# Ledger of designs, part 12: miniprotein binders against p81326

Target 1, 226 residues: p81326
Amino acid sequence: MLHFGGFIMEINHISKILEKEREEYIRNKVEEYLKQGFSKDDAVNKANQSWRTYIGHRIQDVIYNLLKKFLKDSGLKVTTDKALNNRNLPEELDKVKRLIAINYGEYLFLPDADVIVYKVENNDIKIIAIISVKNSFRERRFETTYWKLKLKESPVTSHIKVFLATPDKDNEISYKCPNGKPKKMRIILEYELDGIYFLKEDFEETEKAKHFGKIVEDIIEISKKL

## First folded at step 8 (miniprotein)

Design ne7
Fold by OpenDDE base, fold request of step 9:
Structure ne7 (fold): chain B 226 residues (1-226), chain A 83 residues (1-83)
Amino acid sequence: as target 1 above (226 residues)
Amino acid sequence: SKLEVEIEVRGNRIEIRIEVDGKKIRITIEVPDEEEAKFIAKIIKDLAEELGLSDEEKLRELVKLIEWLAIMYGAEVEVEIEE
């Protein structure tokens, strides 16, 4: 339990809040769709579909805000790929963008980086970690591993840690061998990535698969070695 | 003593007043916009109602939830104890 600034990161509180957010969001959307002339059943279905999209972005924002808050005292900075998609970037962010870019010969592309953690020392920027946030693994199952492998190919980016953060609500990667059957996705993700952090309690913990509450400590530790 | 929670939204600010045993706690949350403030205020209200504000323990839990909620939204929280 990381005591940063007196806050114990309790996933239970986050989960409870998100559940209340869901309830309120659904209520509001149902009301909106009813006003649009949809039936009650259709309104509920549409609201639930809307929520699935919303919660994906919401969790990314939550994780960003959590990391920003809890890494602040360590002097670490946090940004997002979205913030880097501007043509006119501050010098600091322009440097960050360049330091995470992957070379494809004629082109440079950015990895999927929902959250980017970096430090500034003597006007030099060091990228510490990239956190990919995923709610589900139905699509783009190994996209994060692809980016990790690509980052390893360059001495400029090879040091960058790549983490996956997920609530894994459907238990797609929570266990390695449930019922004696290997979960390919869990095994590969854990092998290729530097860590998987779960926003839940019910998962198989390993050296690389941890509770999200440990991510701050791990990032701080990595930052000290760079 | 009835724990009373009052929630007021003023623009992008949420003001929560909690009275416990004659002590008043004011929590202020500032968020980016009014719509978000209204949304968060409803969440806080729902949380307060669910917890049942019967004792100091419930109050502490509510305060923790509010603090987490603020962090989750990247909002600043100010807590003032009013005598």
Scores: ipSAE 0.759, ipTM 0.900, lowest interface PAE 0.5, mean pLDDT 90
Fold by OpenDDE base, fold request of step 9:
Structure ne7 (fold): chain B 226 residues (1-226), chain A 83 residues (1-83)
Amino acid sequence: as target 1 above (226 residues)
Amino acid sequence: SKLEVEIEVRGNRIEIRIEVDGKKIRITIEVPDEEEAKFIAKIIKDLAEELGLSDEEKLRELVKLIEWLAIMYGAEVEVEIEE
């Protein structure tokens, strides 16, 4: 249990809260769909589908808020790719946006960056880390690794750490070799990324695969070296 | 000791009053909008009901959960002990 700002990051509390959120969300959606004339079974199914979409965004927001809270005292700042999509950015965020951009010759594109951690020192911005948040690995499972590799190709971005944060509820990447069979996704993600952080207790811990509670300390340590 | 939990939503502000073993605690949470406030208020209610607020230990646990909930929503939480 890591102590941050007097709070022990307790994933159990987060999980409990998210479960209650699910229950309330489902209840509300079922009621909504019933009012629309759907059967009870259809309403439940539609509510569950809606929840799958909702929880993906919710987890991103949760992680953002956690990092924002626990990195505040270290003087580190956080933003999101969504915040960077604005045409009228403050100077600071405009600089952040430019410092994470990947060159494709005639074009610059941003990596998928659910959360961006940076510091401001002497009016200079240094990007510390990008955190990709994934709830499931059904689609674009190696997109995060692609972005990591692309960031390495430029001296401007090569120092940026890329982390994956996930609850991995379906145990898609929690273990390397369950039942003696290698999990390709876990192995590749762990190899290519700078770290994987789990919002759960039941996973195979390694040097790079850690409990989410350690991400703050790791980011702070990295920030001191930049 | 009957824990009484009162939850009120006023706009985007959630006010929680808890009384346990003669201790009164007031918790205030401010969130971005009223809909979110109502949603969070229900979550808190459900958490309180599940915990079965019977003693100071349960109160501390509930307060901790509320603090985490506030952090998760990027909200500020104020905890006041009322005499």
Scores: ipSAE 0.761, ipTM 0.901, lowest interface PAE 0.5, mean pLDDT 90
Fold by ESMFold2, fold request of step 9:
Structure ne7 (fold): chain B 226 residues (1-226), chain A 83 residues (1-83)
Amino acid sequence: as target 1 above (226 residues)
Amino acid sequence: SKLEVEIEVRGNRIEIRIEVDGKKIRITIEVPDEEEAKFIAKIIKDLAEELGLSDEEKLRELVKLIEWLAIMYGAEVEVEIEE
């Protein structure tokens, strides 16, 4: 448990709350679909599909709000890739956008960075870390590693830490060698990324695979070196 | 001694009033959206029911959960203890 800024981060509190949100969300959606005339089985199936879309966005929002809250007193600022795609960017965010953009010839794209942590030093902006948030690894399994490798290619962005945050409820990457066989996704993600942060208790902890409650301290320590 | 939890939503505000053995705790959460306030209030009610507020330790756990819930929504929380 990390005691930071007068609040204690605990993975179990976050997980318990998210489970209650899921239960209420699904209950509400089932009732909505039944009212629309769907059968019980169809309503449940549709509610679960709706939840899969919702939870992805919800976890991103949770991580954004947590980091914004707990990094505030350390002089670190937090934004999102969605905020950076706004047509009416403030000057500060426009600089952040330019500092993480990747060139593909004449095309300029942002990495898929759900949450971006940066600081401002004497009118200059220093990007500290980006956090990719994934609820499931069924598609775009190595997208985060691709962006890490692209960021490493330029001296302007090579210092940026790339983290993955996940509840990993289905244990897709929680263990390196479940059943005695290497889990390719876990091995590659851990090797290539600067860290994986789990929003749950039950996973194989390593130097790079940690409880999410450690992320604030880790980001602060990194920022002191930049 | 009776444990009582009352949850009231007024517009975008959620007020949780908890009384255990003469100790009163008032927790206020303000969110931007009334529908979000209603959803959060239901989550708090479900958390309180699951914990079974049978003693002061469970009450402290509920307060911690409510504080985390507010942080997860980017909401400010006020916790006031009245004895």
Scores: ipSAE 0.720, ipTM 0.890, lowest interface PAE 0.8, mean pLDDT 86
Fold by OpenDDE base, fold request of step 9:
Structure ne7 (fold): chain B 226 residues (1-226), chain A 83 residues (1-83)
Amino acid sequence: as target 1 above (226 residues)
Amino acid sequence: SKLEVEIEVRGNRIEIRIEVDGKKIRITIEVPDEEEAKFIAKIIKDLAEELGLSDEEKLRELVKLIEWLAIMYGAEVEVEIEE
């Protein structure tokens, strides 16, 4: 149990809050769609569809805010790919952006990096970790793996840890061999990535597959070795 | 012991007053905008109602949930104990 600033990161509290957010969000959206002239059934369906899109972004924001809060005392900094997608970046963020870029010969491209953790020492920036946040694995199943492999190919980026954070509500990657059948996606993701962090309790824990509450400690430990 | 929870939204600021056994706690949350403040206030209300504010233990749980909620939104939270 990681005690950061007196808070035990209890996933149960986060889950409870997110459920209440869902209830309130759905209520508000249903009311909105009813006012627009949709039937009750259509309003509910549209609200649920809207929630699926909303929750994906919401979880990214939550994870960002959690990491920002709990890494602050360690002197580590956190940013996002969205923050880096600006033409006018502060010098620090411009350096961060360059230090995660992947070389494709004539072009440099950025990996998908929902959250980027870095430190500043003596005006030098060191990238510690990239966290990909996925709510569902229906699309782009191995995208994070691709970026990890690409980052590994360069001495500039090979040290960067790549983590996946997920609530995995549909149990797509929670278990390696449920009912004796290997889940290809879980096995490959765990093999290729530096870690998978679950925002849930019901999953198969391994050396690389951990509860999200451990991510802060792991990042701090990595930062000390860099 | 009547636990009373009062929630007030003033612009982008949420003020929560909790009274239990003569102890008064004031929690203030500041968020980016008023719409978000209203949304969060409703969530807090729903959480308080679900927990049932019957004892100090439930009060502590509610305070903890409010603190987590603030962190999740990147909001600043202030807790004041009124004697």
Scores: ipSAE 0.758, ipTM 0.900, lowest interface PAE 0.5, mean pLDDT 90
Fold by ESMFold2, look of step 8:
Structure ne7 (fold): chain B 226 residues (1-226), chain A 83 residues (1-83)
Amino acid sequence: as target 1 above (226 residues)
Amino acid sequence: SKLEVEIEVRGNRIEIRIEVDGKKIRITIEVPDEEEAKFIAKIIKDLAEELGLSDEEKLRELVKLIEWLAIMYGAEVEVEIEE
């Protein structure tokens, strides 16, 4: 349940749990690879590589579950682009899909949005925000800004807030001018997006770059204005 | 005082039984399948061992971690306090 006007996030608890998940995941994978005949060194390397793939999906699931839990009592609903791509789509989610899809002539595509927040009032659906979840910015670093610009092109979708959520453990976008040099990636992401929410404590906080714990309050406030 | 924590997996359910000086707390977590339940139970066991449950403050921290863990998995949680 929400108290004192927003979602309370215990980033340190989440981080501690994720580290224990990593330790157990890697232990299980090393055992699996050893049974397959790999050397200890190869098994460890493969387990770590497997974790890097797994953690990306795991962070998305965590954020989905957190938002679903803490937005529920405010009348806000949460879905994913994966759920919207299912062939057997309930009427409510079909409407959500229709309201967020981008027209490319004869083709309709969903934005690459990991998590979608919407509300339902009198059978009317309003998309509030999409959240792109990135664990790493080595590839497709500006994909989220592309989707924000596309959504801005239509009056039907221009109200949709586009957020980026990230642990950014490698400090790829944590600071605007690390070592005195402007970081193009952070500056452009912050300029173009409606917000960047960090799942860690050490980053340069600004009006748009915030601790992830603020995202619930921000979404609720935006929803009241729509 | 000394506290004790027992963790049992039965199917897709995780039962955590905590006893502190006669006060008994039972936490039940329900997850999609048994393999996930076993994985989560190991995480809870590792968290409890790292905390080194020596007092009620550490117990409160463990319970908070368990609650957050359940939220992170979208799991149903039931808490019972017995005397």
Scores: ipSAE 0.730, ipTM 0.891, lowest interface PAE 0.8, mean pLDDT 86
Fold by ESMFold2, fold request of step 9:
Structure ne7 (fold): chain B 226 residues (1-226), chain A 83 residues (1-83)
Amino acid sequence: as target 1 above (226 residues)
Amino acid sequence: SKLEVEIEVRGNRIEIRIEVDGKKIRITIEVPDEEEAKFIAKIIKDLAEELGLSDEEKLRELVKLIEWLAIMYGAEVEVEIEE
């Protein structure tokens, strides 16, 4: 069942706000580069490059804040990989970190998990899902699938859902067969991951490729089965 | 229509005061620091200017955008309507 209507409208509000943030960010950066003596064309190019770095972190923060807000009443908690890399870790978060860590011999590493959703029941912690946020697929195209496959290798992590969230502005994975040819990236990501959530309206929707507004319902449903 | 929007940043707090048809609406957002408050205040101003607050429908849209903006920053929002 698809949650259409109200959630789709809410995602449009988020997209509208992010566009205003982009406009103001670019304006501020261009002004700074012009003051540094760059030409107008160079200042714009540098500002756009700066925005690409900023928007990746910004979208992660947005997703974190949204999930924290809307999952709270369902007894679900949310953290980030940044928070888990802090040395002064509360015992609860230390347990979360240990439950998603992957063993590479004498080394332990966290998967690239921008946002982590978990629950606590009877002092027991269960990891529900991790969400990887990608603004562009020019580099590290299959990084998220690698982490899903690694998590599947252990019975203690194999239940963890791995989602990808993306605006996909350049339509790199929005359609399965654009121009009549299979898009390798979209096909493999959709096959290997548990879901792809688009922060835009125009994409080919499937059982696994959905509007981002659906993610809250999906996570809640998954948590009921664990 | 007499539609006025005043946005004031006081430290880490943003106050948005809207007056329409004698009705006063006060929206308060608290964020981690003053730099973020100033940036958010500019975004709200730009949203209000783009909407062109000519009627109650557009005002409702602005309030919804402000509420979503606050959620996106993990901020608490208080909305007070005065007559």
Scores: ipSAE 0.735, ipTM 0.893, lowest interface PAE 0.8, mean pLDDT 86

## First folded at step 9 (miniprotein)

Design w4
Fold by OpenDDE base, last read:
Structure w4 (fold): chain B 226 residues (1-226), chain A 81 residues (1-81)
Amino acid sequence: as target 1 above (226 residues)
Amino acid sequence: SDEEKLRELVKLIEWLAIMYGAEVEVEIENGKIRITIEVPDEEEAKFIAKIIKDLAEELGADIEIRIEVDGKRVEIEVKLE
């Protein structure tokens, strides 16, 4: 358990809170859909579908807020790809945006970067890490891997660590070889990425696959080497 | 113990605030714990208030809880009965 700012990051508390959020969210949405004239069954189904979309964004926000809080004392800064999509950026964020851009010849594009961790030293910006947040691996399973490989191709971005953070509720990547059978997705993600951080307790820990509570320490350590 | 449950509730509220990127202040006076959370919008404040209530109810302790929402501010007062 990492103590940051007097708080031990307890994933169990986060999970418990998210479950209560789900219950309240579903209740509110069901009521909303009932008022719109849907049947109870339809309202519940629609609420559950709405939650699946909502929770994806919610987990990103949670991880952003956690990293922002726990990295603050180390002098590290946190932003998001969403924040970088603005036309009029502060100079600092404009520099961040340029430093994560991937060259496609005539075009520069940003990687998917749910959370971006950087430091400012003597008015110079150094990108430390990009964190991709995934709630499920049903779609675009290797998208984060693609961005890692693209970032690695340039000396400008090759130093940037790419991490995956996930609750992996369905145990899609929690274990490498359950029952002696290799899970392709876990193996490839762990191989290509700099780390996988689980917002859960039940997973196979390796050098690259860790509890989310370790991400802050790992980022701070990386930042000292840049 | 009821005291342990109260401490757990306070901890959960603090984590909840962190998860929302909210500032949290905790004051203890005469066995009463006052927690103030400031969130980005009023809708979140109301939502958080409901979550806190549900968390308190789930703990099943003899905890007196008062929750007030004033705009973007959530004020929680908790004590043992």
Scores: ipSAE 0.782, ipTM 0.919, lowest interface PAE 0.5, mean pLDDT 91
Fold by ESMFold2, look of step 10:
Structure w4 (fold): chain B 226 residues (1-226), chain A 81 residues (1-81)
Amino acid sequence: as target 1 above (226 residues)
Amino acid sequence: SDEEKLRELVKLIEWLAIMYGAEVEVEIENGKIRITIEVPDEEEAKFIAKIIKDLAEELGADIEIRIEVDGKRVEIEVKLE
């Protein structure tokens, strides 16, 4: 349960902070490009392009930090695919890596799992959930469902919950039937995944499509059942 | 009200620290709210200080806030009525 002293998660606060970060980031980049000799128009365009790349990584970092903070008291640990790709892994993380790896015959590959939640009990590691963070769905829109299906193919990984977290600012998956027609991407993602968590208020909420603020409670509840 | 704006600002600062994975300490001392955030990088501390300044100004120009950056530490003092 969320407590006053446990920093209650609220989407509005996160969104407001990210907008201020965007403003300051853009301002700093425009100044940098102007000093490099670019015109004002070019500097602004380049700054906005830089932000689009930055915000994707920033949202992943925010989600990682939030989960790490709020899951700690439940005995749950959090890592990232980037950390697992480090050449020199501690033993604990090496075990996490092995427990999510997918076998392709002579090769082992990690799923594209931006954030991984796990627990450690008596040196045993149990993977609880994998969260894919998507800022847009124009490319690789079903990548997360592919990884869920691959994880289901093995008894070692079939218990792992696969979640999608997204701001979905362009409303690509926010509604099931916009304009009365089924949105294939939303319907398939919701059907195949264990949950979709929106970093915004304006979306069609369902049993699987929820505000991001619910993800901590959901993960804790799942961990108790495993 | 000014008290509601102050509470909102403190909540935003606490969320900002969480979003950076930073430790936050909040103290009430001599009618002031003191908030300390420690981050892993000095450039990040300067960036965070600018964000806090912008947040305070958006909430109300009548909020008295003092922000000091010392290396990796951001110290924020907010005046109570």
Scores: ipSAE 0.716, ipTM 0.888, lowest interface PAE 0.8, mean pLDDT 86
Fold by ESMFold2, fold request of step 13:
Structure w4 (fold): chain B 226 residues (1-226), chain A 81 residues (1-81)
Amino acid sequence: as target 1 above (226 residues)
Amino acid sequence: SDEEKLRELVKLIEWLAIMYGAEVEVEIENGKIRITIEVPDEEEAKFIAKIIKDLAEELGADIEIRIEVDGKRVEIEVKLE
C-alpha cells in the first residue's frame, strides 16, 4: 500500500469515525423501534436495515465536505446535484447546471452526479469532474458509465472527468480477476470511467483504480490543464 | 503513550469536524487543550458529542476529557498533563 502524503493516513481516521457513527446510529434506532413495540431482535434487525439505507447518503455528505475543504485553496468549488435541483439557484449555480445538463429533445436532465467540482475564472465556469458515489452495485450497475458516454457526445461536456467513489464493502468491483476470470463490472467501469476511488484499503490498485485519498491531487492536476 | 493517545484523539476530532463541514477552533491554555466545534443543528451537536465520547473511551479511560454541548456548539477540554 502507498501513502499520498498525509491524506491516505487521514482516510483511516474517516473509516474509524464512520464505524462509531454506525454504532451510535444503531443504538438510537433500536431505542426508537423498542418504543414502537418491536422485540429487541426485531428492533436490531430494523436498525441495521435503516443504517444500510442511511450510510449511502452519509458517505456522499462526507465526500462533499472533504472535497470542499481540501479544494478550497486551489480555487476549486464544489456543489451537488441536490443543490442544483433547487428552484432558487444563484447565477453561478445556474450556469453550472446548464453546463452539465444533457439534452433529450425538449427535455433537459442532469446526469446522476452526487458531487460536482468546478472552477470560476473571470465569470467563465469550467466543470472539472463529477463524482458518483455508490455503496453497492446490485442494480443499475453501469449507470455512471451511461452518463460518462452521454457527456462525451457533446464537445461542451466531453472534457468532464467522471469518477466513481465507493467503499465497495462486498468486493463487487475491488479486483479485476478475483477467481482467475475477469470481473465484468470492474473491467467495464475501469475502462469507461476516468477513475475509481476506493474508500477502503483492500482493492486492486491500478492507474485508474486508486485509494480515495488520491482524488484531491488528481482533481487539482486536471484543473491545471483546463 | 498518553501523549500519543491525546494526539490521536485530537486528530480524530479534527477529522470528525471536517466530515460534518464544521468549523474547529483549537486553543491551548494552562495545561489544557480546548476544542470548539460549531454545527448548524443542536441534534447534530449532541450526536457529535456522543461520537467524541465513544472515541475517547476506546482510546483509554486515562484520558481526562470534558465534553459540553451548548446549543449548536460542542466544547471539548482535554487535560494535557
Scores: ipSAE 0.705, ipTM 0.885, lowest interface PAE 0.9, mean pLDDT 85
Fold by OpenDDE base, look of step 11:
Structure w4 (fold): chain B 226 residues (1-226), chain A 81 residues (1-81)
Amino acid sequence: as target 1 above (226 residues)
Amino acid sequence: SDEEKLRELVKLIEWLAIMYGAEVEVEIENGKIRITIEVPDEEEAKFIAKIIKDLAEELGADIEIRIEVDGKRVEIEVKLE
């Protein structure tokens, strides 16, 4: 358990809170849809669909807020790809954006970078890590791996660590060989990425697959080597 | 124990604040704990207040809880009955 500033990152508390958020969110949405004239069954279905969209963004925001808080004392900074999509960026964020850009010849594109961790030393910016947040792996299963491989192709970005953070509620990548059958997605993601961090307790831990509570320590250690 | 449940509730509230990127202040005086959360918007404040209430009810402890929402500010007072 990583003690940062007296807080032990307790994933169980996060999970409990998210469940209460779900309950309250669904209740509020059902009420909203009932007021719009939908049937009870339709209101419940629509609320559940709305939650599926909401929770993906919510988990990203949660992870951002956690990292921002727990990395602050180390002097590390945190931003998001959304923040970088602005036309008028502060100089610091404009530099961050340029330092994570991938070259496609005539075009530069940003990787999917839900959370970006960087440090500023002597007016120089060093990108430390990109964290991709995935709630579900139903779509774009290897997208994070693609971006990791693309970042490796340039000496400008090759040092950037790419991590995946996930609650993996459906156990899509929690185990490597459940029932003796290899899970292709887990194996490939673990192989290609610098780490996978689980916002849950029930997963197969390895050198690269860790509890989310370890991500702060790992990022700080990486930052000291740069 | 009821004290353990109270401590757990306080931890949950602190985590909730962190999860929302909110500033949190905790004051302890004479067995009463006052927690102040400042959230980014008023709708989040109302939502958080409901979550805190639900968390307190689930713990089933003899905890006296008062929650007040003023704009973006959520004030929670908790004590053992």
Scores: ipSAE 0.796, ipTM 0.919, lowest interface PAE 0.5, mean pLDDT 91
Fold by OpenDDE base, fold request of step 13:
Structure w4 (fold): chain B 226 residues (1-226), chain A 81 residues (1-81)
Amino acid sequence: as target 1 above (226 residues)
Amino acid sequence: SDEEKLRELVKLIEWLAIMYGAEVEVEIENGKIRITIEVPDEEEAKFIAKIIKDLAEELGADIEIRIEVDGKRVEIEVKLE
């Protein structure tokens, strides 16, 4: 557990809070759908579906806020792909956007970059890391690895670290070989990415698969080498 | 202990504020802890207030809690009974 700003990043507190948010969110949505004339069963089902969409965005926001808070004193800056999707960007963010762009010949496209960590030195922008946030691995399982490989192909972006952050509630990638059976997704993600950070305690820790509490230290260390 | 539960509640509130990107001020006076959180909008303030209430209830300690929402500002006062 790393002490930043006098606080130990305790994933247990975050998980507890997110569970309470779920309970309150579901309650509110059920009430909303009941008022719309849905049956109790339909209202519950719709609320659960709504939560699945909501929690994906919520976790991204949480991770953004955590990184923004704990990286502030190191002089590192944090932004999101959403913030970069504007036509009129401040000069600094326009530079960030250009420095993460992937070349497809006639077109430039941005990778999926839920959170972007960068530094400003002597008016130069250096991209340090991209954090992809995944709540579930049911769809687009290797999308993050695709972007890592694409970023690696260019000397402009090859230095950018790509991390995956996940609560992995369904234990899809928490263990490499549960019951002696290899989990293809965990093995590939760990091989291709620069790191996987878990917002949970129960997982197989490796050199590249770590507790989310270590991400701040790792990013700061990387930033010193760039 | 009830004191440990109170400290845990304060920590949870601080973490909650960080998770929302909110500014937090904590003041301790005469065994009362006053926490002020400023969030981006009033809906979030109301939501956070409910979460704090639920967290306090779950701890099951003899904690007196007062929560007030004024626009984007959440003010929490906690003390042991």
Scores: ipSAE 0.782, ipTM 0.918, lowest interface PAE 0.5, mean pLDDT 91
Fold by OpenDDE base, fold request of step 13:
Structure w4 (fold): chain B 226 residues (1-226), chain A 81 residues (1-81)
Amino acid sequence: as target 1 above (226 residues)
Amino acid sequence: SDEEKLRELVKLIEWLAIMYGAEVEVEIENGKIRITIEVPDEEEAKFIAKIIKDLAEELGADIEIRIEVDGKRVEIEVKLE
């Protein structure tokens, strides 16, 4: 149990809340689709599909809010790639954007960065970590790995830690070798990334694969070395 | 105990507020706990209110709960019966 700001990061509470959110969301969507003239079965199916999209965004928001809350007292700041997608950025965010940009010769592109953690010291910005949030691994399986490798290629960005946060509800990457069969995706992600943080209890823990509750501590520790 | 369940409910509400990036205020007066949550969106307020109700019902404790939604503000009052 990690104590941050008087709260223990209790994934169980988060999971319970998300389950209640699911139940309520599904109920509301089913009702909506029934009103649109769909059959009960179709309404349920559509609601479940809608939930899959919704929960992906919801988890990103939750993780952002958690990190923002629990890193605040450490003086660390949190932003998102979405917040950086503005033509008129405050100076601080404009600097953040520039410090995570990847060079492609004539072009600079941003990595996928659901959450960006940085510190400001003496008006200098130091990027600490990028957190990619994945609800499922059906699509873009190694996208986060690609960005990690690209960030590593530049001395400007090579220090930036890249973490993956996931509930991994379908156990796609929770275990390395379930039933003696290697899970390629888990092995590669763990090898290439700086850490994987699970919003669940049932996973194979390693030095790099940890419970999400440890992410705050790990980020704070990294920040002290920069 | 019913008291433990009440504490659990309050904790769940606090976590819920954090998850939504909401500001939360907790006041305790005469065994009554008043929790106020302010969220950016009115629809979220209504949604949160329903979640809290469901959480309270699931705990099965003799907890009196009052939930009011005023715009973007959710007010929860809880006490033991």
Scores: ipSAE 0.782, ipTM 0.919, lowest interface PAE 0.5, mean pLDDT 91

